# Designs tried in a protein design chat: VH-VL binders against Putative dimethylsulfoniopropionate lyase DddL (dddL). Part 54

Target 1, 232 residues: Putative dimethylsulfoniopropionate lyase DddL (dddL), of Cereibacter sphaeroides (q3j6l0)
Amino acid sequence: MHSLSERVEQLRLNDCPDWLYLLHEFDALYRQGSDGGSRPIRTHRKRVRDSLALIVEANPAVNDRPPEVKPVTAHLGRALDLGERGAVQGMSRALARVAGRLTWEYGYEKVPKALARKYAYCEILGPRGPICAERLILGFVLFAPSTTYPQHSHKDIEESYISVAGAWSENDAAVHAPGSLILNRPGLEHRITTGDLSPCLLAYAWTGSEERLNQPGMKLSSPRKARIEKGI
Key: E = the ipSAE of ESMFold2; O = the ipSAE of OpenDDE; V2 = 0.75 times the mean of E and O plus 0.25 times the DockQ between their complexes.

## First folded at step 21 (VH-VL; framework fv_dalutrafusp)

Design N02 (from L01 with heavy chain S31Y; at its last look DockQ between E and O 0.65; V2 from the best seeds 0.00; counts 0 for: grease 19.1 > 18.9)
Fold by ESMFold2, look of step 21:
Structure N02 (fold): chain C 232 residues (1-232), chain A 119 residues (1-119), chain B 107 residues (1-107)
Amino acid sequence: as target 1 above (232 residues)
Amino acid sequence: EVQLVQSGAEVKKPGESLKISCKASGYSFTYYWINWVRQMPGKGLEWMGRIYPGDSDTNYAGKFKDQVTISADKSISTAYLQWSSLKASDTAMYYCAKLWDAWSHFDSWGQGTLVTVSS
Amino acid sequence: DIQMTQSPSSLSASVGDRVTITCRASQDIWYYLNWYQQKPGKAPKLLIYDADNLETGVPSRFSGSGSGTDFTFTISSLQPEDIATYYCQQYNNRPWTFGQGTKVEIK
C-alpha cells in the first residue's frame, strides 16, 4: 500500500446519479436525428455521443465546483419550466436536479457591458468539471430575453448548440425550436438572437483537439472573448 | 469543389533554397488548417506541420521544426513550404492537405510536388 | 509521439478475397483514427474517418472498426482497382502520425 492505506475517496460518476442522469439526457439529445441532417451535423452528433459513451464507461472523477450565480441566472427557473413543457423535458428535469450546484461564469476575462446581465454559461463536463473529461466539453448557456450574442468559428474546436428552452434565431434566419441543433463550423459567422418574452437555454458541446480543450488559458475564452470584444 | 493545386517539380542542389506552393480554391481558405506531408521515395507518409491562414498560427512536427518554414498568403489563397538550405535527404514528394473540419481528417490533397536534391 | 504500427507491411491476395489490415497505436487514441488509400503515382485518398465512418463515394466493400489501441481495416472482396498502399493515421495528438503503410497486391 502507498502511505499505509491512506487515501482520499474520489467521487466518481457512478456515485453521482443526478450527474449521470444529466449525461444520459445529453446522449438522448444528440441521438435524436442521428441519421438525418447534413453530413457535418450527423458526424458531429456521432462524435459527441461516442465521446460521451467512452467517458461515461470510464467512470470519471467528479469534483465539486463552488456554485456561482450571475445576474442572468434569475431567469433559470423560468427557462427550466419552459423546457419541461417542451420537446426536451427530460433534459430540463435532469438539469433542475443539479441547478443549485452549477458554476455560472463568463467566457471572457472582461464581460462586455452589453452582455453582463444577459448571459452566462456553465460547464458540466470537461477539464474543469464537475464531471472531469479531457476530450469533450458539455454545458449550458443561458440568455435573457432580447439578447444578441455573436459567435465565431474556431480553428481547433467544433461547437454545437441545441435549444432546451425558448426561441432563438441564427444569423437572423428561421427560429430554432427546442431540440434543434446548430453546428458552428469553420467559415460561418453566427449571431444568436433570443426572443423578446422568454429566456433561452441552450445545451452546448465542444469537440476538438485534446490539446486545445485541455490547455490552460486557451480552452473556452479566446475565440469567443476576442470576437465579442471586437464586435461590440 | 475543393481543390489544392501545387507547384511543379523541382530539381535543386544541396544548399539551395526553395519555396513550393499550394493554391486552394472552393472553400473559405482562412478558416481551415493547411497541412504539409512528406513522402520520401519508397517510404510512407510523414506529417510535417500546418498553418492556420486566418492568423498564421503554425505547428511543426519536431523533426521538421527549424528545418522548414510554412507560410500562407491570404490574398491569393496560397500556402507555402520553404527551405533555406536543402539537403539531399529532402528529396521527396510533398503534399499539401486540407482538414475536412477544424481538427480531424485530411479530406482533400494536392497532387504533390516532387523535389529532387542532388549534386 | 504516438507510434502507429500496421500489420502486415505487405500482402498479396486474389480478386474476391477478404483482406484485413490492422493498426496498433502506442497509446489510447479513442476513435481518432483515419484510413487512407494511395494508388501508385497518386496522392493519398481518405477512405475511412473516425475509425468506422465511410467517406462519401467510397465503395461499401471497405470498412473499419476498433477503438482504443487496436484498429482493423477490411476489404470484404478485393477488386483489381484496390491495388494500393493503405495507411492508418491518428489525430489524437500532434504530431499527427501515420502507420508505415500496407502494400496490397494482386496474386
Scores: ipSAE 0.701, ipTM 0.860, lowest interface PAE 1.5, mean pLDDT 86
Fold by OpenDDE, look of step 21:
Order: structure tokens, then sequence, then C-alpha cells
Structure N02 (fold): chain C 232 residues (1-232), chain A 119 residues (1-119), chain B 107 residues (1-107)
């Protein structure tokens, strides 16, 4: 009885249409809209698109991760519903198709108790998968209503958020709506707040060196450092 | 406007120590990598290494590791390149350059510091 | 280390001519390539970043193209002020490396 070792064939992106379609929605997000006259934003958007195109062309491996939920994922359904009514409805629908396959994480060794119930992120494309990539990270961040995401920065990583659902603010500068893009340059300290009525869902992209993206080293900033940087 | 201003030309003898400087202005010095690039006379450009002034993190090209020291003083927005013992082969133009982000292109350059080492 | 090979090492052309410089990487570097101009006695200046993006303030006669291992830098109409040495630079892997340079002269 020759045990036909069923060679579990490595799944590739082209074998996973739901993931592929989600990536197409990411491409659309970063292709469409204005850069607001900002060269850094324009450059970042182009990098995300170009990188994504190269990754998709290479038909990367897809390694499904065990699904994991966090307390905040209780709000995911409402976030998706809201997203379907907004400017980025395609993204919401595409995400909904894979919602049961998402691995939600905190990204920090020590997450404040208050934040642990109101925050989580999931990687879609990157070193951790499920879509394998080394030079780009794409994913989602979910916030509950009335959330304060503490001051932090990303050394050597450039980050962008595109609003999918809900209202939110960064550094108290503006209220962002679906379709809005925020760019966080490497090392830029930022804090996020959400409104009281609805959850907030953000698509995010990280660009950086392969080395850094594989070890992003997510840390919350000390309150002291934040004050010093503000000149207070 | 971003500016990088380097210290003046140096004429030294073999065995002498040297520290040259690059003063930055027009941006947040602590959040961008400063790089050093060597150009020997009549030759091309060679990346030597870099420093992140915010935490003094440094990277060197293998060729320059342990041959030079890169440092920074964030209080005065100045980066340094130093030799403990110069060689004739260290004769070159040295440029400091700022990265646009953390990994891609040099968007700003110093005017260069000529170092001449001769007996 | 990634080797960058430029071609040609030098060229002479007339004002108004199209000038093309090539850069080949020893491995696939995606679009992680920059082009710099260095005039005699001056520091290098960024012209093109990420293979095909024109730096702010750079004349539109300069352009870049390519991906993977083969890249091209073009001056659509050579001007007297373009006399310089041009360098490609990869940032795919540290150490970052430059091409050997292409000296551009006017006849």
Amino acid sequence: as target 1 above (232 residues)
Amino acid sequence: EVQLVQSGAEVKKPGESLKISCKASGYSFTYYWINWVRQMPGKGLEWMGRIYPGDSDTNYAGKFKDQVTISADKSISTAYLQWSSLKASDTAMYYCAKLWDAWSHFDSWGQGTLVTVSS
Amino acid sequence: DIQMTQSPSSLSASVGDRVTITCRASQDIWYYLNWYQQKPGKAPKLLIYDADNLETGVPSRFSGSGSGTDFTFTISSLQPEDIATYYCQQYNNRPWTFGQGTKVEIK
C-alpha cells in the first residue's frame, strides 16, 4: 500500500481568486484619487502600486494563517456595512469575502488593556502572509468607537492609511472620511483617535527595506519622548 | 530648504587623525539618515556608511567597517566622519548625503570635503 | 555586493542630440535604482529616483526607464549645461552601490 504522500501543492495567488481580488482593490485604492499636490504621497502611492504589480506578476505563495479574532473584531461587521456605503465599497466587499480567514493581531508585546479591546490589525500581504511578500506589507486596522491609539512611530518604515469606513483623526489635525489617505513618513510620531458613533476601518500599506519589513519592531512611544518632540 | 554644509578641505600626513563634519539644516535632523560617500580622485562614488541621528544607529559598508567612524551630534544637527590613522589611500573627496526616506535615494548632498593625505 | 555596470563609460554628442546611458545590475533590483548627475567640481545631484521618477526641479529632458536588471537613462535633447558624469545607484541591498559613471561631453 504505497502511501501516496499527497504532495500538498503550494497554493499560489492565482489559485486564490478572493485574495487576488482583494489585492486588485488595494491597487485601485492607491491608483485612484488625488495626491493632494504632495510629492511624498505621490511617491508612496506609486511605490505601493508598482510593488504590488511586481508581486502579483510573480504569482506569490499563499500561506493561509490560522484565523484569529480579537475583541475589536466584534465591530468588523458594522465596519464592513458602513464601508459598503462609502467611496471604497469595492474594498469592503472584497474584504468581507475573506473575513473568516483573517489573522488579527496586536503587533505589540505589551498592549494597554484599554487598547486591547478596541484595536487590532491584520496583514494580508507581507512577510507574515497570507500572501507572501518581502518588500511590501498590506493590511487592515480596525478600531472600535471612541478609541485612542497611542503615540508611536515607525523607524525606517513609511506607512499610509486609506480610510475604508468610519471617521477618525491623526494628531488632531483633521477628520478623515472614506477614501482619505494619510501618509506617515518614517520616524513621524502619530496618534489616532476615532469617533464615538462608528467603528473605523483602515487599509494600510508599509514600505521599507526588506530587512526592516521583516522585523518592523513595533513599539509605543514613551509619553516623555512625545512631549520632547512637541517641544513641550 | 534642506542644506548640508561640510567642513573645509584637509591636508594631513599619514598616521594623523581626522574628523570632518556635516552640518544639516532645513529639516528634522533626528529623523533622517545621513550618509557618507567617498570619491577618490578621478573615480566613481562609493557608499561608506550611514547614521540615524535619532538613536545613533550606524551601518557601514564592509570595505569601510573599522576603517572609519561615523557619528552625530543631534544637539547641533551635525554628522561626523573620522579616522584614527589616515593613509595616503584615504585621499579623496568625501560627501555627506541625506536620504529622502530610510532606504531609497539621496535627495540632498553636502558640497564635499577634500581630504589630502601625503607624506 | 550588487554590481552596477554602466554603458558607455564616456560619450560625446552634439547639442540637441538624444543621449542614452544604460545600467545593468548583477541581480534583480526591481525599480530600486536612482540616477545622479555630477558636474565637474560639484557634488552629485539627484535626477531620477525609483527608476523613472523625475526629481523636483529637474528638466523634463531627463528621463529614466527599466526594471529588474536593465535600466536606461535618457537625455532627450542634450544641452551645454548637461556636461557631467552620470551615475546609477541601486538601493536594493546594502551596501548601496553605484555604477562606474558615464562621462558626457559636448562635441
Scores: ipSAE 0.889, ipTM 0.943, lowest interface PAE 0.6, mean pLDDT 94
ESMFold2 (binder alone), look of step 21: mean pLDDT 94; pTM 0.951

Design N03 (from L01 with heavy chain G54D; at its last read DockQ between E and O 0.66; V2 from the best seeds 0.80)
Fold by ESMFold2, last read:
Structure N03 (fold): chain C 232 residues (1-232), chain A 119 residues (1-119), chain B 107 residues (1-107)
Amino acid sequence: as target 1 above (232 residues)
Amino acid sequence: EVQLVQSGAEVKKPGESLKISCKASGYSFTSYWINWVRQMPGKGLEWMGRIYPDDSDTNYAGKFKDQVTISADKSISTAYLQWSSLKASDTAMYYCAKLWDAWSHFDSWGQGTLVTVSS
Amino acid sequence: DIQMTQSPSSLSASVGDRVTITCRASQDIWYYLNWYQQKPGKAPKLLIYDADNLETGVPSRFSGSGSGTDFTFTISSLQPEDIATYYCQQYNNRPWTFGQGTKVEIK
């Protein structure tokens, strides 16, 4: 008979090396690469890294979330394979170690039917966990091939995406390589379009007011609605 | 070039209404918070509140809530600070300021509007 | 509300002196701190954001440091045009609050 009085203590980040190593890859991802002479990108990268360092030092709680899949997660294995071949293979390998524990979701707003089978995201660090934090959100978003995802700026939040795997373009411009960063700044609209042969995996970070980060959301709009807004 | 141009100085009596303006140019007016900051004579800076012009979302510091109204007219890229009934204690310099990004610091300031309220 | 306490409230120094101003927050604000300069009769001007980042066009004699609750602003070699009042300001939580100011004068 094994002890019935055994008690599970609150897990913390230092008890969870695979989560900690994934955070190390986030730090590397935001430390490495060029800001391209962009002061907003340089400032954002520093904020993500400084915030992450403060969080890691505090040894935060880690609360398991039940794993959850979405139709798009059938593509995750291929995305991880592609990431392992590229310049950010450390991130892909670290994510693979926790892939079975991820909670994929659509956020607090209803997702358009056209996107429900083509996208999902998961938070790895933030108010909902699994790694608990109040002043930074880190996670991943996964896209099926041939997906157009409209982005809009968020009040009180600065959002970035960094390529881990797959081909994608910003506002139908040049295709981005792994390690490339998109920064969502006020007044600039970004549209992500993925290639037609492979899925696309992006890492994301949100910095911003604690008030807004504790009530995060993604505002989705259709390409037709976004086109109409741009026309004025 | 980002510019915030405020309306001219005002001399008023207690009980009068007043609406001062901050006209913005050189950036996407609807995509950034516009803030109001008070500086009483010889005193420091006090954040009063802000508005997001796209949807008119407003926030106020508690001491200014229900004491002033912040509004914006996005068709002319202008923010406003308004009193329904001025008091002598409203005598101050009032600045508008724009955030550099979504939430962090004021990188652009208006020249200020001096409001003098005397009996 | 987060209280920001500056020290000293005023100071007088000679041209070329190193000037140090401190700012203490009533709670942990991470690096969410900015420094502004206000010359007499003028609007405030941002000098430093996020505790230690110099704003574009600001002379390199200005610097900032600190995190958490204790922050420092330094002028490495005071110049005549640096006569002003300096304010720290936190953006950790609304309402955004400023320190009471530090008046810097040439003696």
Scores: ipSAE 0.767, ipTM 0.886, lowest interface PAE 1.1, mean pLDDT 87
Fold by OpenDDE, fold request of step 22:
Structure N03 (fold): chain C 232 residues (1-232), chain A 119 residues (1-119), chain B 107 residues (1-107)
Amino acid sequence: as target 1 above (232 residues)
Amino acid sequence: EVQLVQSGAEVKKPGESLKISCKASGYSFTSYWINWVRQMPGKGLEWMGRIYPDDSDTNYAGKFKDQVTISADKSISTAYLQWSSLKASDTAMYYCAKLWDAWSHFDSWGQGTLVTVSS
Amino acid sequence: DIQMTQSPSSLSASVGDRVTITCRASQDIWYYLNWYQQKPGKAPKLLIYDADNLETGVPSRFSGSGSGTDFTFTISSLQPEDIATYYCQQYNNRPWTFGQGTKVEIK
């Protein structure tokens, strides 16, 4: 009785249409709109698109992760509803198709008590999957209403947010709406705040070296550093 | 405007120690990697290593590991390259360079420091 | 380490000529390639980043193309001020490595 070890064939991106279509929405997000006359933004958008194209062309492995929820995911339904009303409705709909397959995480060893119920992120494409990639990370960040995401920076990662749903601010500089792109250059200290009425959903992209993306080392800035950066 | 100003030319003997400097201005010094690049006479460019001034994190190319030390003083926005014991083979032009981001291209260069090691 | 093979090592052309330099990587480096110009006695200057993007302030006669392993640098119309050595540089993996350089002279 030759135990036909059912070689569980490795799933590839082309075998997973919902994931593929979600990536197409990411591509669209970074293709659409203006760079605002900003060279860094233009460069970043191009890098994200070019990298994504190369990754998709290579038909990467898809390794589904066990779904995990966080307290903030109670707000995901509302965030998706709001996202469907805005300029990025395609992204919201595509995300909704895979919402039950998402692995929500904190990214910190110790999550501040104030964030434990108000924040989480999920990776869609990257070293941690489900879509395997080494040189690009794509995912989502979810915030509850009335959230303050503490001051932090990424030493050697360039980060962009594209607003999907909700009203939020970074470094008290502006109120961002769906479709808005915010670029965080490597080393740039930033704090995020959300409005009181609605959750916020952000699509995010990380670019950097393969080494760093595999070990991003997420850390919050010390309160002292945060004060210094604020000029206080 | 971003500027990297390096220390002047050095003439040394084998076995001597040396520390050359690169002073940065026009940007947040602590937020970008400073790199050192060697160019031997009549030869091409060689990446030696880099430092992140905020936390003094350093990376070296294998060829230069333990051969040189890269350091920085963030209080004066200055990076350093130093040798404990120079060799004749260390004769070269040394450039400091800033990365535009953290990994891709060098958008700013120092003017170079010529180091001559001869008996 | 990733090896960058640049060709030719040297070339001589007339003013107004089209000049082409190639760089081959020992492995696939996507678009992670830059081009620098170094004039005699001067520091290198960035001309092209990410294979095909022109640096700010660089004349439009300079261009780059390619992906994967094969890359091309082009001067559409060679000018006297373009006398220099040109280098490609990969940033796919540390250590970052440069091509051996191409010396461009005017006839």
Scores: ipSAE 0.923, ipTM 0.961, lowest interface PAE 0.5, mean pLDDT 95
ESMFold2, look of step 21: ipSAE 0.736; ipTM 0.875
ESMFold2 (binder alone), look of step 21: mean pLDDT 92; pTM 0.925
OpenDDE, look of step 21: ipSAE 0.872; ipTM 0.933
ESMFold2, fold request of step 22: ipSAE 0.687, 0.732, 0.725; ipTM 0.840, 0.870, 0.866
ESMFold2 (binder alone), fold request of step 22: mean pLDDT 92, 92, 92; pTM 0.928, 0.928, 0.927
OpenDDE, fold request of step 22: ipSAE 0.914, 0.917; ipTM 0.957, 0.958
ESMFold2, last read: ipSAE 0.617, 0.725; ipTM 0.825, 0.870
ESMFold2 (binder alone), last read: mean pLDDT 92, 92, 92; pTM 0.925, 0.927, 0.927
OpenDDE, last read: ipSAE 0.915, 0.913, 0.917; ipTM 0.958, 0.956, 0.958

Design N04 (from L01 with light chain D52S N93K; at its last fold request DockQ between E and O 0.57; V2 from the best seeds 0.77)
Fold by OpenDDE, fold request of step 22:
Structure N04 (fold): chain C 232 residues (1-232), chain A 119 residues (1-119), chain B 107 residues (1-107)
Amino acid sequence: as target 1 above (232 residues)
Amino acid sequence: EVQLVQSGAEVKKPGESLKISCKASGYSFTSYWINWVRQMPGKGLEWMGRIYPGDSDTNYAGKFKDQVTISADKSISTAYLQWSSLKASDTAMYYCAKLWDAWSHFDSWGQGTLVTVSS
Amino acid sequence: DIQMTQSPSSLSASVGDRVTITCRASQDIWYYLNWYQQKPGKAPKLLIYDASNLETGVPSRFSGSGSGTDFTFTISSLQPEDIATYYCQQYNKRPWTFGQGTKVEIK
């Protein structure tokens, strides 16, 4: 009885249409709209699109990760419902199709108790998968209502958020709506706040060196540093 | 406007120590990497290393590791390149350069510091 | 280390001529390539970033193209002020490396 060791063939992106379509929605998000006259935003958008195109063309490996939930994921259903009403409804629908396969994480070794119940992120494309890539990370961030994401920065990573659902603010500068793009340049300190009525869902992209993206070293800024930057 | 101003030309003898400087202005000094690039006479450009002034993190090219020291004083927005003992082969133009982000291109350059090491 | 090979090492052309310089990487570096101009006695100046993006204030006669391992830098109409050495630079992996340079002269 020769046990036919069924060689589990490595899944690739072209074998996983739901993931592929989700990536198409990311492409659309970064192609659509205006850069607001901002060179950094224009450059970042182009990098995301160009990188994504190269990755998709290479038909990368898809390594399914065990699904994991966090307390905040209780709000995911509502966030998706809200997202389907807005300008980025395609993204919300595409995400909904893979919602059961997401690995939600904190990204920090020590997360404040209050934040642990109101925050999580999931990687879609990147070094951690499920879609394997080394020089681009795509994913989602979910916030509960009335959340304050503490002051932090990324030394060697450029980050963008595109609003999918909800109303939120960064550094108290503006209230962002679905379709809005926010760029965080490397080293820029930023804090995020959400409204009290609805959860917020953000699509995010990270660009940087391969080394840094593989080990992002996410750390919250010390309260002292935060005060100094505020001129207090 | 972003400006990088380097210290003046140096003439030294072998065995002497040297520290040259790059003063930055027009941007947040602690938020961007400063790089050093060597250009030997009549030769191309060589990346030597970099420093992040915000936390003094440093990276060196293998060729320059333990040959030079890169440092920064954030209080005066100045980066440094230092030799403990110069060699004749250290004769070159040295440029400091700022990264536009953290990894891609050098959008601003100092005017260069010529270092001549001769007996 | 990633090796960058430029071609040619030097060229001489007439004013108004189209000039093309190539850069080849020893491995796939996607679009992680920059082009710099260095005039005699001056610091390098960024012309093109991310293989094909023109830096602010740079004349439109300069352009870049390519991805992967093969890249091209073009001056559509050579001007007297373009006398310089041009360098490609990869930022795919540290240490960052430059091509050996291409010296451009006018006949």
Scores: ipSAE 0.924, ipTM 0.961, lowest interface PAE 0.5, mean pLDDT 95
Fold by ESMFold2, fold request of step 22:
Structure N04 (fold): chain C 232 residues (1-232), chain A 119 residues (1-119), chain B 107 residues (1-107)
Amino acid sequence: as target 1 above (232 residues)
Amino acid sequence: EVQLVQSGAEVKKPGESLKISCKASGYSFTSYWINWVRQMPGKGLEWMGRIYPGDSDTNYAGKFKDQVTISADKSISTAYLQWSSLKASDTAMYYCAKLWDAWSHFDSWGQGTLVTVSS
Amino acid sequence: DIQMTQSPSSLSASVGDRVTITCRASQDIWYYLNWYQQKPGKAPKLLIYDASNLETGVPSRFSGSGSGTDFTFTISSLQPEDIATYYCQQYNKRPWTFGQGTKVEIK
């Protein structure tokens, strides 16, 4: 119902310059190295950028969520300091401007006790983020030092991570520098391991079917469909 | 090399059952959707549905829901399209197809299985 | 269901001619559109994905453009081997749907 006393203006992205500037930094981050890498990586980067451009042009609704912290967010300040000294300085500064408004969450149905103090993510843009969108999800994952984080691919979703700050390795192999992109393709297990001395901050993007992106309470790993067994 | 090899052509009468197959190789069978596409004689392409062999999740286009069954046997990397009772209107070419990635386009197609249903 | 309407349904052109096929979606599908080529008796072959990206090995005479609801497929210089039926296909929402097809012949 609309009355003179109950009408409120719906905030939109153009009313929220700090959110808009953060999205500009996501565009820059995914533009970086856009002519290089494998075909899957180049295709993914283009999809993220094209989708983001379409969303920004539509001037979407902005609905802030109540801020929420997790134990790992005690490391956020250090991660932002590290990011400001590196190649992705603009991203770190833009994120700092909204850091107090972020809603940090766990992506597990039931988070392992060992990870509860070492990991969290926040959604910036998407069905559950402050910037509303149905066809793209953007956000950040923060890890404490000495963290091992298992991840599996998802049906109907292509997922990438770009390092903003800190040292980390994929599958206990090469250390990734800030600005590097890792694409999580179907059929491959990814394990993130962070170094001992500093926290690690990753930007992430999910492209995929609107239906899958909008599912409430999405698990970090792909849930298995139950089979109907004979005679049980 | 990714390959989808379909079972051979079938000539059937109305009321008979049929199960056609699509054997996959050259990729992780359980990690990609397998799709079925119908092409009636002289007509265009119609998406029928798909299965994710890793967990047997299935989706159907509305007109094919309850008309066919899509299944997979991951132990032999094979997807199936099945009718319990064929109709003359089921006469068509049937293709299986694999997505290039998690969700976007079909980069690999089977050779097709021609199904002819006539009295 | 999202309806995909192709124009024309058929065309005949000379070798070397520029050929243009349009595809219109019944609702906004962003860039979620693919183009396939099907030669008689053969399975479809992907030519273009995401409206404008050429698949590996596809000749540069093929191109695609558009977003939203209106899309265009172009063969800049028609060759004899391009005789086929061409289909657009959206992947925005299930069920995935194809256009009716455009049959291209050489006169």
Scores: ipSAE 0.755, ipTM 0.877, lowest interface PAE 1.2, mean pLDDT 87
ESMFold2, look of step 21: ipSAE 0.742; ipTM 0.875
ESMFold2 (binder alone), look of step 21: mean pLDDT 94; pTM 0.952
OpenDDE, look of step 21: ipSAE 0.876; ipTM 0.936
ESMFold2, fold request of step 22: ipSAE 0.683, 0.713; ipTM 0.844, 0.864
ESMFold2 (binder alone), fold request of step 22: mean pLDDT 94, 94, 94; pTM 0.956, 0.955, 0.955
OpenDDE, fold request of step 22: ipSAE 0.921, 0.923; ipTM 0.960, 0.961

